# Designs tried in a protein design chat: VH-VL binders against Cytochrome c oxidase assembly factor 8 (COA8). Part 149

Target 1, 167 residues: Cytochrome c oxidase assembly factor 8 (COA8), of Homo sapiens (Human) (q96il0)
Amino acid sequence: APERGAERRDTAPSGVSRFCPPRKSCHDWIGPPDKYSNLRPVHFYIPENESPLEQKLRKLRQETQEWNQQFWANQNLTFSKEKEEFIHSRLKTKGLGLRTESGQKATLNAEEMADFYKEFLSKNFQKHMYYNRDWYKRNFAITFFMGKVALERIWNKLKQKQKKRSN
Short names: E, the ipSAE of ESMFold2; O, the ipSAE of OpenDDE; V2, 0.75 times the mean of E and O plus 0.25 times the DockQ between their complexes.

## First folded at step 15 (VH-VL)

Design jg86 (from jf9 with heavy chain L101H; framework fv_ebrasodebart)
Fold by ESMFold2-Fast, scan of step 15:
Structure jg86 (fold): chain C 167 residues (1-167), chain A 124 residues (1-124), chain B 108 residues (1-108)
Amino acid sequence: as target 1 above (167 residues)
Amino acid sequence: QIQLVQSGAEVKKPGASVKVSCKASGYTFTSYGISWVRQAPGQGLEWMGWISASEGNTNYAQKLQGRVTMTTDTSTSTAYMELRSLRSDDTAVYYCARDQHYDFHKGYSPFDYWGQGTLVTVSS
Amino acid sequence: QAVLTQPPSVSVSPGQTASITCSGDKLGDKYAYWYQQKPGQSPVLVMYRDSKRPSGIPERFSASNSGNTATLTISGTQAMDEADYYCQAWDSDEDYVVFGGGTKLTVL
């Protein structure tokens, strides 16, 4: 991991590509896909008078994003490692070198690669099921808190209107 | 019991050739490959190459390409490694090791059983 | 050929945890393997595919591989664990196998 030495305010969290949102943004911003997870990071806007409930929602969304990023970064790395091991093992078994005559990285025919993809997905089925369960659980929690924040904002607007009338 | 038994120690002069044997037992010989790994006195492990017991296909380490030949005899479940144009820096213990083929469920396990080693001494 | 760097020696007291590292460029993008070799004996596979343990290898042995460093960890180290340990990975450029230089584990 690269060491910056000094703080950079527009640098994405560790393990995520650097994200540079426009200065003085009043909205959430999305960045380019992360190198490892292939997911786009979101920079969350923090209002000046964020309520405790709004802060809880934001932190839950940030934590969920980090969990999701880590899962897919790990899954993509595992896929890449296993794919390379499969290719190397099959090329070795065939008595072939790791590079083609043109100097390109040697690979297997479409049929063998298709078999690899099918088997990889099959054996990771349970892992993906657990991921989906946790992902839905997290999103239901986020939706619930979004509802609470919406209700809080409605009540605060009503209170403000009443106070304005009485003053 | 799975076992790999190698031929005895050899003393050779520079420029000579040596051929080490590795007799396999306790498993279906043609279902695995055999890798050869050497170790100079007091030094680490160096991979030399691999051979398929079923197909006879080989992959040799780039450093040894042209000097090494690996063969198998399925009728005796024996693998052979011949190293030519011996130099003093070829003095080492030479190991054969069973090299498992890739399995979609288990993956690759490269060297799960090893022979006892064959000391080859090259001296002038 | 890619180079895998190991410390030449590691010392621990019986019952302590030993950690043996193996460093290489982008090693965490490949699977790492570990072998144990006792004096006068052949190597024995103790870990494969980064963190998987072969049948017969005690649960005291564990391993990880991330970034540029793979680590073999032996918890509750016993006198019988005294040996040379070698890491191994694929050389993606030219050869199929590259070994680390080896680490002598001393249990005293």
Scores: ipSAE 0.488, ipTM 0.780, lowest interface PAE 2.2, mean pLDDT 84

Design jg87 (from jf9 with heavy chain L101R; framework fv_ebrasodebart; at its last look DockQ between E and O 0.43; V2 from the best seeds 0.00; counts 0 for: pae E 3.4 > 2)
Fold by ESMFold2, look of step 16:
Structure jg87 (fold): chain C 167 residues (1-167), chain A 124 residues (1-124), chain B 108 residues (1-108)
Amino acid sequence: as target 1 above (167 residues)
Amino acid sequence: QIQLVQSGAEVKKPGASVKVSCKASGYTFTSYGISWVRQAPGQGLEWMGWISASEGNTNYAQKLQGRVTMTTDTSTSTAYMELRSLRSDDTAVYYCARDQRYDFHKGYSPFDYWGQGTLVTVSS
Amino acid sequence: QAVLTQPPSVSVSPGQTASITCSGDKLGDKYAYWYQQKPGQSPVLVMYRDSKRPSGIPERFSASNSGNTATLTISGTQAMDEADYYCQAWDSDEDYVVFGGGTKLTVL
């Protein structure tokens, strides 16, 4: 397990956003984008007769969503703080104010901003590589269990069909 | 060893001007900026402005715009702050502080080294 | 116009944990910085970029920043920690720097 930096200030606000699905939902429901992660949360339906395999798949999807939401909420917050501090520092060095003469927020030109984007990606390269690795691992596992659930459902249909014939 | 040494205490009359010096040593003066921060007796810290040591660009606090001038002399590694049209409420300790520039890996840590402070007293 | 609000004073017993707050609108969306000032001395940077500690600052100093509030925490508080503490952040107006009003930490 490669070493990762864990910085307490990289932690986004503790709450993943809440939303309320329709009262009589019998399906997974997709909500609006979360304010911090910019990802759309899924409310997973739990049927009363959920099989152990179906439960395993649902929990894996829930855990993956929580992990993904937290990662991007943290990255988005860090990106925003770093970008603002970079812009303000460069404007300060140039002797410029925080606002243009028209009152709009001052900014930097595309070449200057490209320096920031390049260095931010470089600084976070290892963190994003481990994220990508874990993302692929989770998605492969989800796909694997989706296949197992599909086979389980086929088996149950065949078993139910055999029961009807035997009666 | 990084050090900022300021000029001595001053007593001024209302309407006069004061010029405080800040001599830097132990680092490359032109690679950083200098901020000036003042503190009235029994009060908190108030940022006055900033100057780039290499380019001479300045940014002043809105409250002080038009009354303050900041300069540097790179040959002596010295920053200066001049406050004009002094009033009694300008009585304060005036600090210079090194203002670290943004670095993508280390980030930003402003005011990492401070001068000893210069007391300016404005009295009739 | 940004305002950083600190309690005027905080008192703790030696060895206890001191907690000094700094409140500002959406302060958790910006990096916060902390300075210590002992009587008759210049301020000293003790925390930067929310939670990073400069070299030479004891490990008992820590900080966090979330929501509207940044917090400086001193564990195992010692008599030498008795000082005024100021938070600082970037301002959203023409002034690049805003300080909090300061908090006097008393260690009995």
Scores: ipSAE 0.320, ipTM 0.699, lowest interface PAE 3.4, mean pLDDT 83
Fold by ESMFold2-Fast, scan of step 15:
Structure jg87 (fold): chain C 167 residues (1-167), chain A 124 residues (1-124), chain B 108 residues (1-108)
Amino acid sequence: as target 1 above (167 residues)
Amino acid sequence: QIQLVQSGAEVKKPGASVKVSCKASGYTFTSYGISWVRQAPGQGLEWMGWISASEGNTNYAQKLQGRVTMTTDTSTSTAYMELRSLRSDDTAVYYCARDQRYDFHKGYSPFDYWGQGTLVTVSS
Amino acid sequence: QAVLTQPPSVSVSPGQTASITCSGDKLGDKYAYWYQQKPGQSPVLVMYRDSKRPSGIPERFSASNSGNTATLTISGTQAMDEADYYCQAWDSDEDYVVFGGGTKLTVL
């Protein structure tokens, strides 16, 4: 009897990916840089018996990572868009085409690009200053909760030691 | 008050040339460029090219390269667009629009002011 | 080659939210601009650099641009908003400026 074997679903695994967390990881894993933020994401391991305090710390770290990645993804995208628009506008004002005779995208000289970078950084100075403030604030909170988790783990180990000694 | 005033409607035969004018007022003419955009009846907008009012540098749409010439007269704050070898499919309303240079403080806001348009009809 | 695709028409009742889309390959990696054109009139810039409003444009106009799609949103649509709407972006492949085909917004 012909059989359309179950193997058709089991032997055709999900496509190969260059970005996958290691299987059976019991620890946090660091991935490749994100396409937009250019930051390496941390994939957090969730233990089966996570305490409420440990969960709060993990969520705070996850939220901070997401905020950080969103900030830099948006900033890098804005930089890319403004750079492209600046280049196109300046080539247009010079009466030059968008492509070189070799078919590659035309670019501006180093001095004009240096001016762009300088002005972009200057324009975004206050935004970066506020980012740094929030970054330190978030890391202070993480450090504080890391301290609380450490104290909880010490207390739990002391309790286990006492129970084992009494038995 | 910023204003761009264009020349009147033109009727041309195929193979002829047309030259549309666009007189600017209410701002420093040489601080901005002028883009030309056309719109065939019932169709959308098509960018034709750009000219610097200060330097006279031009950049033309690939499709129109070799048929279009843009010039300015800074003494009268007027931009001109000449289209040669006219075809029936060049029938359109031709607009001039003020085109901002990239500015780090303001950014880029293209085509913030437009002329009233000039109808060019190409018919035999 | 960049092609910006817009729906040819959108109909909405007064007070409803109108959404006009503009689709192009990697459009979210570019700045998008929006123009309003009423019959017999010149276009008017209503949104620039994805989501910024020129002075004089009502707050009910907003816009976004992400992935392959830019969207112009008009909340509390009024009869005076009835017009053709065009999106525009920079073309990195051929010309400096590319317009979408336009969307006729009808308010009735």
Scores: ipSAE 0.627, ipTM 0.857, lowest interface PAE 1.4, mean pLDDT 85
Fold by OpenDDE, look of step 16:
Structure jg87 (fold): chain C 167 residues (1-167), chain A 124 residues (1-124), chain B 108 residues (1-108)
Amino acid sequence: as target 1 above (167 residues)
Amino acid sequence: QIQLVQSGAEVKKPGASVKVSCKASGYTFTSYGISWVRQAPGQGLEWMGWISASEGNTNYAQKLQGRVTMTTDTSTSTAYMELRSLRSDDTAVYYCARDQRYDFHKGYSPFDYWGQGTLVTVSS
Amino acid sequence: QAVLTQPPSVSVSPGQTASITCSGDKLGDKYAYWYQQKPGQSPVLVMYRDSKRPSGIPERFSASNSGNTATLTISGTQAMDEADYYCQAWDSDEDYVVFGGGTKLTVL
């Protein structure tokens, strides 16, 4: 079995703005978009009497969120780097400077940039396919555990109602 | 095989000029640029500038503006770097390197091949 | 001009992992390149675009770029890996190529 080389996950700087929700919140909080991933982080509520199943669901959601944050942070950085390289190369090929006469950063027209986007998407197509596959797998798992937690909660409520009727 | 072959060592007086050549072989010369990098004795690498072999577009390090001129001869696949008004602090090994910065489709791989270096000594 | 900062020297025992860092303002937003230079020789490209390895470079060489720091990692360091290592980046704002100050790797 070929040892799947552990792709060293380039740890995107964990500078996720730790928006700390108010301590008394009984709900999940959505933070502002992360500067790298542009994804809004969710701060998951931890119940005082969290069941093992609820804990498992929360952990799975958290792991999936972290995975998404890392993926998009890295993808956005790669995109930015390649875009800049593309612009530079095109400007240089045209004999143009990187700055306009007004000192502004020189840009390419929309048509030229369309070529970049097409090429970038083509090059990253497989990566996006794998991402989508894994995204679905993770979300299906989350949904499955959400269902289990819901059933557990229903069952616990029924047991409590039975105890109250017996007393 | 891809090779960059530079001219031999030069000894110059202060105020003189030096012109170093870099002959490229083993690849399409006009499909790449040439960067020049120098290294003073016991010091690090310093980028001097870049030239596109196809278009002749240049960019020079600010520190060397006005003193450096880079040219190419496509017929001989040779790049040239001229440094004027030489000073003692210009004593260095000068390297040419293949540069792909202007061609996005070929990938950005600057300095994937280097010349052997040319020692330029500036002495009174 | 952007400045890339490297440690002046790194020492490692044979077979151990060497790590050479290169720090610069917004370096994480740029591609990092790494060069090896042995005494009396021309520099050799060992890593390009943060983590890509040129043909002919051993697999023990790896690199990453995160935040403001690029890192060259040499796993299972060998005596032949003793050299000066330079990081390089391109400043797109000033259209300037910048090298780090270099790191001397000694294999003890």
Scores: ipSAE 0.533, ipTM 0.813, lowest interface PAE 1.1, mean pLDDT 89
ESMFold2 (binder alone), look of step 16: mean pLDDT 89; pTM 0.925

Design jg88 (from jf9 with heavy chain Y102F; framework fv_ebrasodebart; at its last look DockQ between E and O 0.40; V2 from the best seeds 0.00; counts 0 for: pae E 2.6 > 2)
Fold by OpenDDE, look of step 16:
Formats: sequence, structure tokens, C-alpha cells
Structure jg88 (fold): chain C 167 residues (1-167), chain A 124 residues (1-124), chain B 108 residues (1-108)
Amino acid sequence: as target 1 above (167 residues)
Amino acid sequence: QIQLVQSGAEVKKPGASVKVSCKASGYTFTSYGISWVRQAPGQGLEWMGWISASEGNTNYAQKLQGRVTMTTDTSTSTAYMELRSLRSDDTAVYYCARDQLFDFHKGYSPFDYWGQGTLVTVSS
Amino acid sequence: QAVLTQPPSVSVSPGQTASITCSGDKLGDKYAYWYQQKPGQSPVLVMYRDSKRPSGIPERFSASNSGNTATLTISGTQAMDEADYYCQAWDSDEDYVVFGGGTKLTVL
């Protein structure tokens, strides 16, 4: 089996804006969009009496979030770099400067940009397919664990009710 | 095989001009640009400018504005770089390099092929 | 004008991994390119678009670009890898191609 060379994921600088939720929050908090991924990070609440199953769910959610943040940060960066290179190359080919006579940044027309977007999407189609597949797998796992946690909570509530009736 | 062949070494006096040629072969000349890069003895690489082989559009390094002229002859697949008002600090090896246009499939790989270099010596 | 900063020299033993850094303002937001130049020879493109390897370049060559630093990595460095290495980027604001100062890699 050919060892799939681990593509060293260029770790986008984890400059996740450490939005610190209020210390007394009993809820998950949604942060502002990350500057690289444009995804809003979720700060997961940690209960004082977190069950092993709840902890597993939280970790899975956190890992999935980190994975998603890294993916989109890298994709957005790649997109930005390629777009800039495309625009520059096209302007250069046309003999146009990067700035108009008015000093504004020169841009390409909508048709030329449409071609870029089409080709970029085509080139990254497989990558997006894998992402979507993995996204569904991760979310399915999360949903499954959410169900387990819900059942555990129901069971614990029933046990507590029985104990209160017996006393 | 893709090849860039430059003209031979030049010795010039201060204030003179030098014109270096770069003959391209093995590819469609008009589908690419040519960049010029120089390297003073024992120094790093310095980008001088770029020319489109198809359109003749140029962009020169600000430091060389007014002194450098880049041209192409599509009939001979040859690029030229003229540097005027030569100074002692213009003593360098001058390189032509193929500068790619943006390619969606292959990507952009500027300076993927280089000439052998042309030594220009400016001496009194 | 954008400046790319490289260490002037890096030394590595044969078989070890060499790392050459190139630092510049917002370099992480741009593509980095790497060139190898041996004494008396023309530069050769060894890496393009941060991490892509041209045909004919050995797999021991790799590169990355993160934050403000591009890194060229040569795994299992060989004597033949002794050369000057230059990073390059394009400044989109000034439409200027910038080279790093170069790094002399010595294989000891």
C-alpha cells in the first residue's frame, strides 16, 4: 500500500481570536468570524460535572471545528493568492498597470473573473468533494454522540426521580 | 528543449549603453514574457523588469526607470535589454528568464528557464 | 518596497535536514518562489507557489509559507545541494518582483 505522504498541512497561524466568553456562561458562545476562515468559532461550555460521553462529544466538536477552520483558512488563502496572481497576470498581459489613472486598483472585468472562478472551482472540485465527505462523516459522528448524551441525560434524570420517590 | 541563449560579455565605459540579447527557443515565444535579472559580483539577484513577448508591454524596476529599455523581436524570438548611462555599479551578470503567463492548469512558475547570463563590466 | 530577509548562511551535515527561511511583510499572503544557484551557473527554479516542485527537482526539496515566513526544506541534504538559495515574491502594491538576499547553504 503506497504510504500516502502526509501532506504537511501548512498550519495556518492559529490566530483564532481568543474570544473569551464570560466566566459565568453556562452556554456555548459564538465568536466573531475568523479573519482567515471567515468561520465563527464556537467556544464550547465545559460543565462542572461533565460526563465522559459529554467530554467525548465536546472534544469531537472541537476537533471538527479546528479541522473546519484550518480547511477554510487554507482554502481562502489559496484562493486569494491565486486570484491576485491571476489578476496581475491578466493586467500585465494587457499592458495595464495595477492602478488606473485615477489611482484606483485596476480590476478585471466580470467575464474574466468568471473564468477564474470557474477554473478555480474546477481545479479544486476533488478537494471540495473530499471536504464535503469528511464534513458529513464528522457531523454524523457528532450527531450520534449528541444522541447518546441526550439518552444519558434522560436516564440520569429518571434515576434521580426514582431516588426521590423512594425517599 | 527550452533554451535561452544570451549575447556575449560586454565591456563598457561609464556613460555608455549596453544592449544584451536573449534568444529563446523550444517554446512559443509570444505565449510568454521575458524578465531580466541582474547580479552584481558576490551579490544577490535584482529584478530589472519584464516584457510581454506578444504585446510588448513592459514593467521596469523603479530604480532603473528611464535607463532601461526592454524590447522583443517576435520574428527571431529574441528579447533585448538596453541599459543606458552605465555606472560602475551596473557591473553585473545579466540574466534573461522566461516569465510565464498565468496558466490555470500548470500554475504560474515565473523564471522557470534562465539564460546563461551576460557579464557586463563597466570600467573607466 | 517589500524586503525579503534570508539568513546569509546555513550549514548542514550530509543526510541532515536543511531549512532556509525567508521573511517578509505579508509574505504569507503571497506566493513564494525559490531558486538554487550554484557557483558560476544561472539560477534554477526549485520551488514555486510556496510548496510546488518543478519537474526534475528532487523530492527532498519541499517548501512552505506561513505567516510572514517562507521556508525551504531540504531533507537528506547532499553535497550537490551546496548552493546559494534565493526566495522570491511579487509585490502587488508596487508591481515589483523582490528577491531575498540569498542564503549560502554549506554541506559540511
Scores: ipSAE 0.553, ipTM 0.820, lowest interface PAE 1.1, mean pLDDT 89
Fold by ESMFold2-Fast, scan of step 15:
Structure jg88 (fold): chain C 167 residues (1-167), chain A 124 residues (1-124), chain B 108 residues (1-108)
Amino acid sequence: as target 1 above (167 residues)
Amino acid sequence: QIQLVQSGAEVKKPGASVKVSCKASGYTFTSYGISWVRQAPGQGLEWMGWISASEGNTNYAQKLQGRVTMTTDTSTSTAYMELRSLRSDDTAVYYCARDQLFDFHKGYSPFDYWGQGTLVTVSS
Amino acid sequence: QAVLTQPPSVSVSPGQTASITCSGDKLGDKYAYWYQQKPGQSPVLVMYRDSKRPSGIPERFSASNSGNTATLTISGTQAMDEADYYCQAWDSDEDYVVFGGGTKLTVL
């Protein structure tokens, strides 16, 4: 029997989906939600005459996206693994099988699952606080560079207006 | 010190039954479960089932359903595994192992302590 | 019903890094566990929840679990690490526990 080998990138827990933007795109493009992070990736357009400042802004946005997707891919995977382990453990403790008599996967009731959600959130509270702190720091930096790019563009337009007047 | 001590080796004829014991010490017996795992000579590990030491609830491997019974005696902190209608392919070392219950504070770590094993030989 | 596949044997020289794999469909979506068994002895838990090490297990033992493959890595392998290694995971369909077939690690 043929055995499939899976490419590590395709099966990595922290993997991010890939997408192709339309040909000759002159704008940023948003893809479908990533399989692991559930976040939509953005493909950034690179203009031919991108300034060094615009390049820094784009790279900062790309790095922030990669960081954000890795964080949520890892968090969602951890949640899923612990949830499955919790469900299996509770079913096993009750003397129940993994499948119902109808052949469906056995599940816990809403009250039991509420216990899991509460504990998972409590356990990960500090981790989520640090994520929020870093998320705000990154967005502050992005906003700052966006301001610098805006000022650069205003300055360039003023230069063009002065040149037009002298001609 | 946490220990699981099993009963001694057994030699049985096909069709007989065997009952292996596993005496726990060094921890609160009823706070954990006990899993049973066997290993045929030169082969890998095979899970047989689990029992709750507090409630007595059991889950058995599908392959062994109807032939295996697990019980506990909380007064002696002892778990038992009885396998009936023995066949030659039941020849194996039988292990008991402490099976930690899921705990958000401690984490889950199944089979963190194992008994020394009990060799059961089934031959005519 | 998950099936976990391990290579039957892996050989390494003392001081080298040993890598033992455990493959199963969507194994990276589950927690993997690792046990060491020396001849005539009971198994010993060496790794739990993919990459966590129990107290008493040397730092040279590490593990990962991603995609379809979990890996146990032993850095600076010593003669005393020679043993059979078994991976384990939860079965999603039939039984609660499934073990890999085991890998014999030989240190020469």
Scores: ipSAE 0.616, ipTM 0.844, lowest interface PAE 1.4, mean pLDDT 85
Fold by ESMFold2, look of step 16:
Structure jg88 (fold): chain C 167 residues (1-167), chain A 124 residues (1-124), chain B 108 residues (1-108)
Amino acid sequence: as target 1 above (167 residues)
Amino acid sequence: QIQLVQSGAEVKKPGASVKVSCKASGYTFTSYGISWVRQAPGQGLEWMGWISASEGNTNYAQKLQGRVTMTTDTSTSTAYMELRSLRSDDTAVYYCARDQLFDFHKGYSPFDYWGQGTLVTVSS
Amino acid sequence: QAVLTQPPSVSVSPGQTASITCSGDKLGDKYAYWYQQKPGQSPVLVMYRDSKRPSGIPERFSASNSGNTATLTISGTQAMDEADYYCQAWDSDEDYVVFGGGTKLTVL
């Protein structure tokens, strides 16, 4: 195949082989939007020497993503089902068919659709408020554990320097 | 309590018409619709159509378009279904059912209350 | 036209769990509804909006809807549950309502 690829000159240290195939990344990466939630998933990198605290942080991030993906997948499905039910109910009340005479899917006017959106938001306001609260709580916890991992790494470096002097 | 009481059984010949009544009580008739559902002997349920009690707007199943007419009389809280040009395969029990309108909290709960059914027999 | 397919019959022993399926193209994108009809009686709504239970329906009745299949589940099945069961959804093409063909539940 044509070799237009140029090896990126990496300024990072290169004391070890840097083979990272696309299917096994050395970094977190962001995938395409999930079909159901419309959220882009993060695929987390698992380093070979992960500490217990680092593992706890990664699991918390994974659990938060799973929770977030599930919430929006459920909300999107419910929204879609209720929207179509609302449209069909209003068309039925008006004595109209589900398709226009041209064969296109029948629709409601903007005022009628605005009523649906307003009421759906109102009905789900408390749920979304608790979602936002829990989202912030989870992100605060993640940030807190990131700080603990950073301190753990500093402590380990200081410990290694002390050991060198004692030799 | 909410009740839907239908007219009595009918025997008809092919080509005739039948009109089944459904008297509602125990709720505000004009706040709901009425659907008609039939069931041939030993067979499943088949939706026939719907009428709005408040406006008289109707929607009929495609299979029955042109043969069915649904009406209401709000002064007596009564819905009517007329089926014309009867055939032997129109022999069935005909039900009326209350059709709850979409509610953002309760959702759409069609056919929450049913009439007792009206047997219509079409026999030559 | 939309078609909802149900098995013609299901048999269970008393106390066991009965499972009645309803299959339709992309049925999980719509709300599904379930009706019970005992011999000589009118249908009764037993589940609505996929999984919600009306007042007066025993807790042993539950339902789900995902993908192409909705499922009515009766735990601890009793002789009184012997009936025909129909699923229902709206028709995406022309009619507002479509019913499944029905499933006769027999309790042996």
Scores: ipSAE 0.407, ipTM 0.734, lowest interface PAE 2.6, mean pLDDT 83
ESMFold2 (binder alone), look of step 16: mean pLDDT 89; pTM 0.923

Design jg89 (from jf9 with heavy chain Y102W; framework fv_ebrasodebart)
Fold by ESMFold2-Fast, scan of step 15:
Structure jg89 (fold): chain C 167 residues (1-167), chain A 124 residues (1-124), chain B 108 residues (1-108)
Amino acid sequence: as target 1 above (167 residues)
Amino acid sequence: QIQLVQSGAEVKKPGASVKVSCKASGYTFTSYGISWVRQAPGQGLEWMGWISASEGNTNYAQKLQGRVTMTTDTSTSTAYMELRSLRSDDTAVYYCARDQLWDFHKGYSPFDYWGQGTLVTVSS
Amino acid sequence: QAVLTQPPSVSVSPGQTASITCSGDKLGDKYAYWYQQKPGQSPVLVMYRDSKRPSGIPERFSASNSGNTATLTISGTQAMDEADYYCQAWDSDEDYVVFGGGTKLTVL
């Protein structure tokens, strides 16, 4: 019987895909790119003896990943909706159908699309600035907790060496 | 005050043609398009086609292709919809509706204003 | 040809929340629009681009669109909200516009 936990896919209402690691995994691993955000999700292994500090770091990383994926899934969806509506509006205005004579989807030329891209980026400038600010804050917090976990692990190893010498 | 005013009700025999008018006021006519939407008694809305008031370019619903013609007269700010070879199942209230062109700051707002409707009855 | 499916009727009591759904394949990948039509009157645009309200439409009206389903929500429903409601989206294949079959909202 095939055991393919990594192939299971759940889709959130926001368009964020969810995958699970193989059932017998002992390590973190990276999934395929999410259909909506185009980002690769990381699935975190939970150690049997996870410290409270390690748990905080893991939850912070998971929460940051979810925030990041939702941001880009929403951004990409908004871009796609506006792009499709822009194309449809322009084709309709020109008296053209949605399909070419060959049956392919009708498209606009590069010049018209460049205007759309420029305006879309301009319109979303502040949104991207706020995203960058929050991204830096989140990564600073993660780095800080990674440092704390590293110090905790060093301290625990030193304690183990002392106990082992005493035994 | 933005307003679309349509011509009065019509009764036609099968095989005849009908031409409905839609006079726009309160906005720059050539900055928008006009869509035509019909509604058979007790049924839903059915899109018939669209015309650009500035360019005169048209798109018609496939179901009506070859039977419908849409025109505009910019001097009177009036849109027209002519439906030919009328059948009993063409009995409906015919609406004109203002159809916004794309604007990056405002977005797109299709059918933001509608005419009062024109009842066309096709009976033998 | 794209098809948008709406329930034929929805009934609510005054002051309750009404929820009207519109379902279509990948509808959440498109912008949805909503129209209100009272008996003997022309349709009125009540929601555009999924969740935006035109000027003059009460804040009681809200909407969402995700996955395969767009939803129009009317909070604190009033007798004056009794009407037929139609969803609309852009057709991806042949015609530029497709309407849902309509939902009759009754306020009991």
Scores: ipSAE 0.531, ipTM 0.801, lowest interface PAE 1.8, mean pLDDT 84

